# VHH binders against q84jc2, part 278

Target 1, 232 residues: q84jc2
Amino acid sequence: MSKMRNLVEEKFLEFYESWVIQLELYLHQLLIAHNNNTMSETELRHLISKLTTHHKAYYTAKWAAIREDVLAFFGSVWLNPLENACSWLTGWKPSMVFRMVDRLRKSRVVLVEAQVKKLEELRVKTKFDEQKIEREMERYQVAMADRKMVELARLGCHVGGESVMVVEAAVRGLSMGLEKMVKAADCVRLKTLKGILDILTPPQCVEFLAAAATFQVQLRRWGNRRHYVTHS

## First folded at step 15 (VHH)

Design zf37 (framework vhh_7z1x_3)
Fold by ESMFold2-Fast, scan of step 15:
Structure zf37 (fold): chain B 232 residues (1-232), chain A 125 residues (1-125)
Amino acid sequence: as target 1 above (232 residues)
Amino acid sequence: QVQLVETGGGLVQPGGSLRLSCTASGFTFDDYGMNWVRQAPGKGLEWLSGISWNSGSTSYADSVKGRFTISRDNAKNTLYLQMNSLQPDDTAVYFCAKDYLQDSYIWGTEYFDSWGQGTQVTVSS
C-alpha cells in the first residue's frame, strides 16, 4: 500500500517540478552565455543574479515546508531514488561543489593564483563547517537513544489517551531539532555557493553554475531512466 | 530558549544620535555573528549591519554606512548599534538578529536563526 501524500508533500512537489523546469531554462541561458563571448560583464552579472535568486527561492520554499513537515525532506517524494541516495542532510554535500570548481582549472577560463588560494581556503572552511554539522547530527542521533527517549518509545507500544499525547509531543520536539539541523546544513550550502561566486569572475561564475546545473539535471535524468553511468 | 532583547529606542530630532543595545541569552553569544535589521511603517525588513563572532569583520548597508557603527561586548552578551546623523527615514522598529551561520545576511534576512521583539526609533521634530 502506498502512503498518501500530505499537503506539504503535494505543495512542495508542485513547487519543485516548476523550480527544476526553470533551472533547465537557466541552464540553457548559461550554456549560451558560456559559448558566446559577446555578452557584456553587466549581462553576465544579471544572469548570475537570476541563478542566485532562483536558488534563494528554493531555500525560502524549503524552509517554509520544513517548518510544517521536516520528515518530508528525508526520502523526498519529488526526488527519484538516485537523487535521494546522493543527498546529505536533505540536499547536496557542500564540499562536493569544489569538484565543479576543479573543472575550471582545466577549462579555457583559467583561474589565477590568487583565486586558487582563496578557493582552497574556502574549501577547507566549508569542510570544517560541514564536519561541525555532522557532529551536531551525531549528537542529535545519540540523544534519540538516551534514557528518556527509550522510555517514551516503550510508552508508544501501549495505546491510549495520555501516552499517545506524550509520544506525539516528543515526536514534535524531535522534528524541531531536525528542522534546525537541516537549516544549518542549508546555510553551509548557501555560504559555500556565495563564497565561490564572490571569488570567481563573471565568465567563471557562468561556467561554474552551468557545470553545477548540468550535473543536477543529468543526475535527475539518470535516476529517472534507471540506468547506470560511470566516469571510467 | 534563545532570547534577544532590544533597548535604547525613542524619539529623537533629525540630526540626533541614539545607541541601541541588544542583550542575548540562551546561547553561546561569542560563537555567532549578529545583525541589526529594521522595519519602517508599512515597509519590509531592511538589513543594516552585521558583525562577526570576534568583531574581526563588520559590514553595513549603503543607506547607513558612515552614520551607524555596530559593535559587541562578548563578556556582557550584548550587541550595540551607535546611530548618528539620524534622518526621518530612519524611523522604524529595530531588531537584532542572530546568524544561523556567519554572513547569513548575504542571502537574505530569512536566513537568520532568531530575532528580538524590536525597539521603536522615531526621528521627528
Scores: ipSAE 0.011, ipTM 0.365, lowest interface PAE 9.4, mean pLDDT 83

Design zf38 (framework vhh_7z1x_3)
Fold by ESMFold2-Fast, scan of step 15:
Structure zf38 (fold): chain B 232 residues (1-232), chain A 125 residues (1-125)
Amino acid sequence: as target 1 above (232 residues)
Amino acid sequence: QVQLVETGGGLVQPGGSLRLSCTASGFTFDDYGMNWVRQAPGKGLEWLSGISWNSGSTSYADSVKGRFTISRDNAKNTLYLQMNSLQPDDTAVYFCAKDYLRESYIWGTEYFDSWGQGTQVTVSS
């Protein structure tokens, strides 16, 4: 009944709504932990582990979905227009999280010089990985206008023949190229998140994760309010 | 098209040594992190070691730390795993795996770009 593409979108919409609800619950726990000085290191590490598992679950579900329909992640139906406008290669821009880390410089649990140095090294590496992927995306866009693609577009104007099969094969190749690029971008996100959490102490991790989750939740709420005003 | 081919596996006695090689083609080898992963009979994939694009950083699983050494020769497009003090529990198919990035962060083997076919290592008397 439904096209495979629409089914993938509906399944991921259901997953994402549930994932965001759980993120809000974890944010509540992070804010409680941040405002309390009574939690043990073991308790803080357990909470941090819940958040890292939650983020990993998102990428596991995303990678399964993009294997079926990568285009669903460009202008996603489960994101409001504001969330989509703020996306970089189907997700958050990795280097942006270092702006949230800057908050820790004014935290009650201050960063030591060794941590500042490691975070700066990670920031530089993250920006390099971002720039490399952006250059690959530019090459991908140029390849879309390559002579072979132009010839395939011309063949698509002909009545009958084998041109339909050749065009469909080319479109599949383009989707596979996008899938690889999205996965590379997600790997920069995973590397950046894990790197920050490995550098920070448990109380600093809680503060960082709370700031990141607060931003994600508020961005969704702001976008949803504007959509309701327009939609009403 | 990325191609990874592992060689150097075989039968070795406990306490012995083997050196595995992985020859890469179809991509710019010195732009990517590389990894070794194994799978014992009836078990899941176990990440063993990773090396950055320029050999500037290496990482090891606790099960092989101090016994195995990862290295690469970018001029030859080849990744190596020197395995010392081999134990019967090291019996597995050993895979070469390419990262999406210049450096790796291991949250799971599902985040690797490409895999070789594997080479069998059997540690038995």
Scores: ipSAE 0.579, ipTM 0.821, lowest interface PAE 2.0, mean pLDDT 86

Design zf39 (framework vhh_7z1x_3)
Fold by ESMFold2-Fast, scan of step 15:
Structure zf39 (fold): chain B 232 residues (1-232), chain A 125 residues (1-125)
Amino acid sequence: as target 1 above (232 residues)
Amino acid sequence: QVQLVETGGGLVQPGGSLRLSCTASGFTFDDYGMNWVRQAPGKGLEWLSGISWNSGSTSYADSVKGRFTISRDNAKNTLYLQMNSLQPDDTAVYFCAKDYLRNSYIWGTEYFDSWGQGTQVTVSS
């Protein structure tokens, strides 16, 4: 029975491992495009489209999985402890992306005034949405604690199947609320990613996506190495 | 409960025009972006147009740019799609869809919280 309860975790683990392998392959292609200037603008747009499709595939699979078991995404078994420590509502924090864009701008990316203005507008909107979700999560956590207290009090008054059914209904309600919060956070992530890619030129998009994928891949490798050393 | 009801579909000749309406209830309409999506016979869902909660921003798919106009009336909780220069390939069921987040918008059929039942548009002689 306990192994059957892990089907969502097992299936998403398998999906995620394949998804990361494909991300590393795309990162290799992005680095070649960035370093060699061998690709036309049309070819760069095609590569960028592959990356955006790849990220959309992740959220499609994630949303199907959280509909079945949203709690699998809090402390995920397919992520190492370092990756989990860096998670904000089951994924990357949207404001992190703008720090990455700012670093690229300072180091070698030349942005025109119109791009800078649009990126700052997007940053402000993203921060507003992020803070709104944080406030909603705080309210959810308070409501969740109050609901658990009420259910615990009810359980003290009953014995048998009826009390079990009441607890199951309460847990289902909590899961549905949490699923809504996770989807809200994912919507902000997708909006932020698309917004940045819409503002940047194809060569700048390649530089940005390469930096983002490099960070994600390196974070996974650093966490895996440190975890291995600690456990050995 | 959120409810979205589309009306205004029907049979129209090529080159003709139709105006679709979507009446919303069960949520604060003024706080959410709204979208039009269609599904042609034997094809997948196609996002057509979106409008921000305050009408300050609109966006269109390349297939409908210059022919379709999205608008809203927040006082009436109603979303509109004015369709001009209709072609046989515009034949589809048209759906109204609500953005997932208050004051937020993302393009694509998978990013909507609620959908209407749809209204049939047929473009044929």
Scores: ipSAE 0.000, ipTM 0.281, lowest interface PAE 11.2, mean pLDDT 81

Design zf4 (framework vhh_7z1x_3)
Fold by ESMFold2-Fast, scan of step 15:
Structure zf4 (fold): chain B 232 residues (1-232), chain A 125 residues (1-125)
Amino acid sequence: as target 1 above (232 residues)
Amino acid sequence: QVQLVETGGGLVQPGGSLRLSCTASGFTFDDYGMNWVRQAPGKGLEWLSGISWNSGSTSYADSVKGRFTISRDNAKNTLYLQMNSLQPDDTAVYFCAKDYMRDSYIWGTEYFDSWGQGTQVTVSS
């Protein structure tokens, strides 16, 4: 029969749809703040805090969900095919946000030399952390292939309940390993986002968050209108 | 298997000092950021301080800035928290927590890899 969504997928789909709607509302507030030079630093910090809390809420919900079913995040049903195609270990690739920062430098964001230096240091650190995770994932895939080969060889010599039990143990091990890799990748994402926000001034943070939210919302809309992607 | 063991807790008078230690095993200690977290009776987890893999970066919660100092000895696989000017509201179970990466995480306690069992600190006269 056709695949039914499990409870984790249904719950996270409902959560994610609401989360994106709220992101669009926050994006509207960010765009107003960006175009209004009369907002105080305190008002800008409150808006930035709402966005950071919103992003943290996503990772809190995600980590609860992956504890139950990490595989739901590989080819997620709440993401369209374009969003899934652009995914790196179940989310955005951390170093890609520096391309957005570079775009901001070319537009309206006036970055001082000290900020540029700190952003470059953060970029280098982020790329190092990405490479470490990629190497760990490669080792995981090699180890999984070796384990699968050994288990398949054992299954060739045994029939019945013991074979089922061995396969179930291997799948459980796979899920636990993937959960740790996904959490490591999410930690790099959170550290990268926090690092950028700590370096930027409140008006620059608003500009950056507006750019990030705009890209996320736009990518979702492009993917939901598949003929914009597939008809060249 | 990752194991973290906190020691050094106890009873101290207000204004006193304590030094907590966390001994780590089962992983390459100098490849990860480390954190201190506490839980007061009837309250949630509160992140206090973090330190990077090489001690190059440290961070503190506003509630403990200027009073607490985080440090590590990578040769001994040990994390430390020097606590000075202790107040009654510092009474809590203190945990060390391992980060997923080389730098400490400072955006909440829910994103740590591994936790110790905790050590009790009581500040009262």
Scores: ipSAE 0.330, ipTM 0.697, lowest interface PAE 4.0, mean pLDDT 85

Design zf40 (framework vhh_7z1x_3)
Fold by ESMFold2-Fast, scan of step 15:
Structure zf40 (fold): chain B 232 residues (1-232), chain A 125 residues (1-125)
Amino acid sequence: as target 1 above (232 residues)
Amino acid sequence: QVQLVETGGGLVQPGGSLRLSCTASGFTFDDYGMNWVRQAPGKGLEWLSGISWNSGSTSYADSVKGRFTISRDNAKNTLYLQMNSLQPDDTAVYFCAKDYLRSSYIWGTEYFDSWGQGTQVTVSS
């Protein structure tokens, strides 16, 4: 069982490292596109499509992995401690991306009134979806401290055939509950990202995706430079 | 256990109409968005339409917009797809799918929670 959990972490670590390297390559292309006024709308939409496909590939791989071991995504070994500290239900907090949208309002890119209204409506809907999931997570955590769970923990201290089976069933139930919450959170992430991209023009999408990728890459670099650990 | 059962498929002439139904059980039906997806012979899955938990929002793929209408009856735990002006290229197996969220949305058919077994629709002369 422990061997299978380690294999999930090893496979996803390898996937994630490769995925981040490709994200940095796409970021380079986004920055070039942002500074190039000769790119057609078709060319910009093609680049945006590459980024959306890349993000979808992440969730496809993640969902395959969490079916096997959802707990691997809480305190992930492929993320540094800073990345883990900034995680909300195993990933970025959906409403946080509107901070990147706020940057668009302050940049050279002007959002028309209709876009501003649609983005604010999306922000409100996103926050309400987050709150629903947060309430579900709180209920999950409270249930962990109820009488039945305390009894199962006590039974788990007495190694024996029936006790072992009851504990295993309880752990499976806990993992299944977490898996559904993580998938719901990922759906809010996907919905929020798609919503923003559908509202923005292709040049605005490029600027938004560049800002988001820059932040993700920099957060990883900041966390990897943890100064209290030295090897010299 | 989530269960979704599609009915109402069959043979129809071009220009004809069909109404598909999907009966849901094993979850609180009025707490989730629902979707219709189809798969034509030898092709991948194509999302067609979605409806929110309270029917407050609906969405459609460009290929069916204006011809198909999604609706739901929360008291009967049933999802519907009214299909009008059917064309030969509408020939496919039609699936209903449960969303993880109250809102309907689409960025990939792989991101739906649960699926029915499908119902065959054939449009031919």
Scores: ipSAE 0.497, ipTM 0.772, lowest interface PAE 2.7, mean pLDDT 86

Design zf41 (framework vhh_7z1x_3)
Fold by ESMFold2-Fast, scan of step 15:
Structure zf41 (fold): chain B 232 residues (1-232), chain A 125 residues (1-125)
Amino acid sequence: as target 1 above (232 residues)
Amino acid sequence: QVQLVETGGGLVQPGGSLRLSCTASGFTFDDYGMNWVRQAPGKGLEWLSGISWNSGSTSYADSVKGRFTISRDNAKNTLYLQMNSLQPDDTAVYFCAKDYLRGSYIWGTEYFDSWGQGTQVTVSS
């Protein structure tokens, strides 16, 4: 559960803490906009654009960091244990956001039939993409235990020489595979988020983004409220 | 091995038109969304347009909306960008980019897993 922090982890921790503070500020603006029915469409679109840019900044920073150390994102030091327990391939599970979208049907601004159809098509596509990534992850996990990898692990006891180099190359290959899978999962997240926002009206986008940000902020606060005994 | 080759760039006068092409190989072209991206001298990458695997959906950056048209020919493994009403600010190297996932496109330039070498477009007299 505890690991030494490297430079990638320290840099991303600082980035993430600032990113979450800004998300909370945007959440306040989203809640004001949602409760104030007098905001113009232009004002709502501008706020939605700020949120989409903010999420894009997260993935830009994440992809730079995983290129250097993808393993930092498995059991991340900038996330509390509750946030880590709720992660699917280093982030939120894309299909879960459709539960937040379903709440829009009970909102004052109801979804029209055309939106319902497009959201269902997007949900099916998102679930398909998730399953494909899950099969790829299973394949990578199985590859770690296949005959060739088991033999290379045995040879890793040798000091120096070609055996050590071959083992190091195999480990680098597995890390590159994890990077590609994390990027694939993040692409599904971004496609799902963009797809939902493209289907929804600006007031519905604000409501959706407020729900998503509220959940993320509350999950973090709940996990941070726990008292942990630190080891000396 | 994925390969993307852009062609059709060149020198054009303001108000002129150009059609860019991108020929793809090494992957199942009709499974992936495709994008056009540009980089002006001394500036970062700017996403311009995306098209879904089946041409059912297209999207454009506000800077090019109404002036540029993205299209694809899956039988020829080719992506196109029709550029009209070109302005000096459109001067850039233009790249085609493959979506990381099959079936659609996403925001921005940093989320693509394959890029071409680019084709230069210069808008000047």
Scores: ipSAE 0.000, ipTM 0.253, lowest interface PAE 11.5, mean pLDDT 81

Design zf42 (framework vhh_7z1x_3)
Fold by ESMFold2-Fast, scan of step 15:
Structure zf42 (fold): chain B 232 residues (1-232), chain A 125 residues (1-125)
Amino acid sequence: as target 1 above (232 residues)
Amino acid sequence: QVQLVETGGGLVQPGGSLRLSCTASGFTFDDYGMNWVRQAPGKGLEWLSGISWNSGSTSYADSVKGRFTISRDNAKNTLYLQMNSLQPDDTAVYFCAKDYLRTSYIWGTEYFDSWGQGTQVTVSS
């Protein structure tokens, strides 16, 4: 799968730049909706649907790219150094999104107690899933070092095409392990996002999505000011 | 390696019942959410139901809510789907699918880890 590495990175860079530009356009629409009390519930739900479709498109593209080269997502060329420094298993840390939800407690559209309870339950479940994945990643790192060393040592006496094929199979196995770990982390992200949107009212969803998009755009802008990012 | 094997499908008359089973191997069954998905002839995949690792939560698609019941037996590594009040529109290949997480969730069938080969259910008089 590493044979297509440079092309995978180039294609995803092009995709991601377009995806971020569209996210900024949606952010402007969310901010207009947040400040405009005349929008109908149907109009708000339509805007929320556009954002959820946009996020799903990201994961569809990411999962296709990961199947070809999962390592492209560790130290991604389409992210600036600040964005890369803030990444948890190739993306945002799911529990961090609850900080944005906490802002809704201070908004003009106040959360009712039933929503607060459901959000706290979701937060606990999200942290539990994160910790499980973190432990799996730690075990993967240890096992990767041990298995790779043993496999390489075992094949050290073979010098033909057979040993090359077995080493390539082992490397593919290690990459598939990382792919499953990243997909598990992405599933926690999707579950957390869906869970929050299912608990919130349409006006609260708009405020939450605006906060999330603002944070993502803000980090990108600050990182770009400190590092020159180019396209080619 | 992960293996999921569905059984219990067959021909049934409208209004009848069937119980599907899915036997799992190659992973710690009680550490993952499980799902039932179907595909009718010439149509896409439709998610039907999900169950958490410990049976603490279940969810259903509107099309089957009240008619189908998902359950699991962790001691036997087996997932079940009890189907009642079957209709001709329930004719499909039924798949069990393993989630990446302990709790099942749905935003697309593309987000499941592993799939069985499926079992055919035909509802016809």
Scores: ipSAE 0.586, ipTM 0.827, lowest interface PAE 2.2, mean pLDDT 86

Design zf43 (framework vhh_7z1x_3)
Fold by OpenDDE, second read of step 16:
Structure zf43 (fold): chain B 232 residues (1-232), chain A 125 residues (1-125)
Amino acid sequence: as target 1 above (232 residues)
Amino acid sequence: QVQLVETGGGLVQPGGSLRLSCTASGFTFDDYGMNWVRQAPGKGLEWLSGISWNSGSTSYADSVKGRFTISRDNAKNTLYLQMNSLQPDDTAVYFCAKDYLRDAYIWGTEYFDSWGQGTQVTVSS
């Protein structure tokens, strides 16, 4: 599998490689913290803050990149096929993290009733937001097959001169719509993440973040192994 | 097309009060969280306050907590910021910003959907 990479793809690939490396380092720290019951709350909060900052950095970079080329993120060249297959609107599906929390609950993590209630409320909100975005996406996809797009598709077979400009304008319009949807999805992700972290205690946050990071790293490793993909 | 128009800015003396308004159009106002942000001369953007789509949740930056109050009238598609006890340091351009979601939450000022043109607030004796 080979794809010609544009400048945006190349730059983001480089960024992402570095970002993942740093994530792995943080994962190591999270695991240490998780296994070290002597760490103070302040220390744990500091570590959590590092991770949240790291995630913010990702979306900051992503949003900068999607302003230039949002289409690069639909079929991300920096992800392997498994990672891409598991992607919902260019990233992880927000509602998925609740399953991670559920798994933690089945382990040694004990949540109080108030936490459980809040998590359920958050779950409902997250699902609502996801569905809203999905409806918008459906609307968008249907609109793509409208008269104008059909005409553009027809013209695309005979592109020359002025027709190129029309096509480019149409593509820009489509891209803007996609960008908005991607950003909305990312906001759901960030909101969900923050929501969970606000509900959990610092030790629980560390465990959750460790689990999430582990899943991400392993998914990448499994995908690379399965598909013999080199991203660098 | 989303449009946000801020009004109510002006010159006020220290200790004075202002009420900013933001009129929204081009989207379903009561389906989104809204925010106030400001930018002082030579400084970066500062988030001040957010309110959820149904006013069920509000949040404030520490710098304005207790002095500023965010509210909205969904029937009028209008967002408000009541500013009391204004100080010279509050001098800035104030912006209304639309969230991508119903619930207002801030990771950064870059994570808003749309912005108004801003309204100037000057606090000076």
Scores: ipSAE 0.200, ipTM 0.624, lowest interface PAE 2.0, mean pLDDT 88
Fold by ESMFold2-Fast, scan of step 15:
Structure zf43 (fold): chain B 232 residues (1-232), chain A 125 residues (1-125)
Amino acid sequence: as target 1 above (232 residues)
Amino acid sequence: QVQLVETGGGLVQPGGSLRLSCTASGFTFDDYGMNWVRQAPGKGLEWLSGISWNSGSTSYADSVKGRFTISRDNAKNTLYLQMNSLQPDDTAVYFCAKDYLRDAYIWGTEYFDSWGQGTQVTVSS
């Protein structure tokens, strides 16, 4: 572990803890807006904008960090074991979001036919993108077991100029491949989130964002308290 | 390996037209969404238009809707931007940008996979 990799992990841990605290504050605002039918459309759009900016800030910070050390995002020190177990390529699985939209079909989330059609089209595209990335990850894992990679691993056991350089180049190539896959997965997340928000009305967006943030916050709280539960 | 090369920029009078081209190499062109982005002097990046892998969907920024048309020729690995009714405020460096996915999307220019070097468009009398 290099000093730069340690710094990346430390910086992102600090960032993520602050980001989650702010998400909890936004969740409180979303729940107030959802329960009170007094906010104007302009006020709701402003709140939705704060949430979209907050999520974009996460991906901006993440992409800067993975450029330095993508492996930090596989088994992250800032996530608890439950959060890690629920991760798909370093984050939430995009298709799970459509289950949340479906479960929110209450009196305040009355979807018109046109919205239902657009959400189904987006769901199909999202699942296709997920499957494509999963196939790419499978190919990556197979390539890791390739005979040439096994040869490079054996060469890495020997100290010496050219051998060291060849191993370093191979490791850099592997990290770049993972970085591209993680960024592709994040793009599916961003596309799915933006697509849903573009289809929904402002009150529906607030309810959706509140449900998503609630799930994220509760998953973290459950995982953090798992080993303190002495009585069930 | 991935390369995007823009051509077709130049000087044009207000009300004139230009067609930009972007030639792609080093990847399967018809497997990705493509975008046009510009940067005016002293301004940030502005997304203009996107097109899906199969031309099945296109989208435009309000500033260019009705004046610009995006298209692609997958057999030639080439992306196009037809610009009509050009205005002085269209003066900018125009960039071709590749998506990570098959569909183009517009949540931020920082989320594109690869970029060309740009071509200068100047609209002046």
Scores: ipSAE 0.623, ipTM 0.841, lowest interface PAE 1.8, mean pLDDT 87

Design zf44 (framework vhh_7z1x_3)
Fold by ESMFold2-Fast, scan of step 15:
Structure zf44 (fold): chain B 232 residues (1-232), chain A 125 residues (1-125)
Amino acid sequence: as target 1 above (232 residues)
Amino acid sequence: QVQLVETGGGLVQPGGSLRLSCTASGFTFDDYGMNWVRQAPGKGLEWLSGISWNSGSTSYADSVKGRFTISRDNAKNTLYLQMNSLQPDDTAVYFCAKDYLRDEYIWGTEYFDSWGQGTQVTVSS
């Protein structure tokens, strides 16, 4: 309907809150597995599979939502201000997960030389893919200030703004471009996550996923506490 | 511009075989992972199989494991799907899809950049 309120934000807010609660439950299981060195490889692989499926579910829901309203993911209402401040193209910056990987070097489950080499190769590839996407993002930002876009914005400020259909088409084109860029960034995230998990042993995967989930959960809690302290 | 053209579909009896082909143009074929996806009438997209840029890795959905085989010929810019032991539930439009990024396929039906118009496969007596 023409008077329909935007439902994308409401639906994704409900989804995300449930998704984070389940992530916290998985984090609890990961920490138990990490602290108890008696779990079998099969049990560890099953737990790792639960986490990968959970992350895949997030991107499936996200991609459905951005087809409807990609702008909802820039300054998302389901994220607190700190989480939004730490976002890179609507999500975590792929290369930053290698900070969690660095923690494994100080763990009881040490990385062998072959793993270190593969992780460094993956880090370089991930950074290269990030730079490619950042250049595309820069092109979009520059395009917003090009002559045609400036002309359209100027016309929109005048009485009886002409070419309403042309302006609407331009906005749709911009949204489609942002959607493709966000999906490209998410693909780098998924490939980076899969790459790390493929290189690590099951115990190392558990430690890595625990570190990543801990960071995500703590960032959310810290941001929520600062909001409470500031506005309560 | 990226173009993907699927061929090889048709009518086949249950238990029969078909080989699908996808010819690619407009990009460096051997830089990208490739996928096969299908859509049955009135249903959503189902990812079937993926292959890495150099054929070093392949993966399959549980519904087609042991029956379908994905392969590619980089010299011909062509992707293939060998389909054996076809069942009525395999009736669908089959699509060839390119990954968003170089050299690797990734999980699920929403994780690809572009795809062709599809080829119809009907499994019926």
Scores: ipSAE 0.013, ipTM 0.317, lowest interface PAE 8.4, mean pLDDT 81

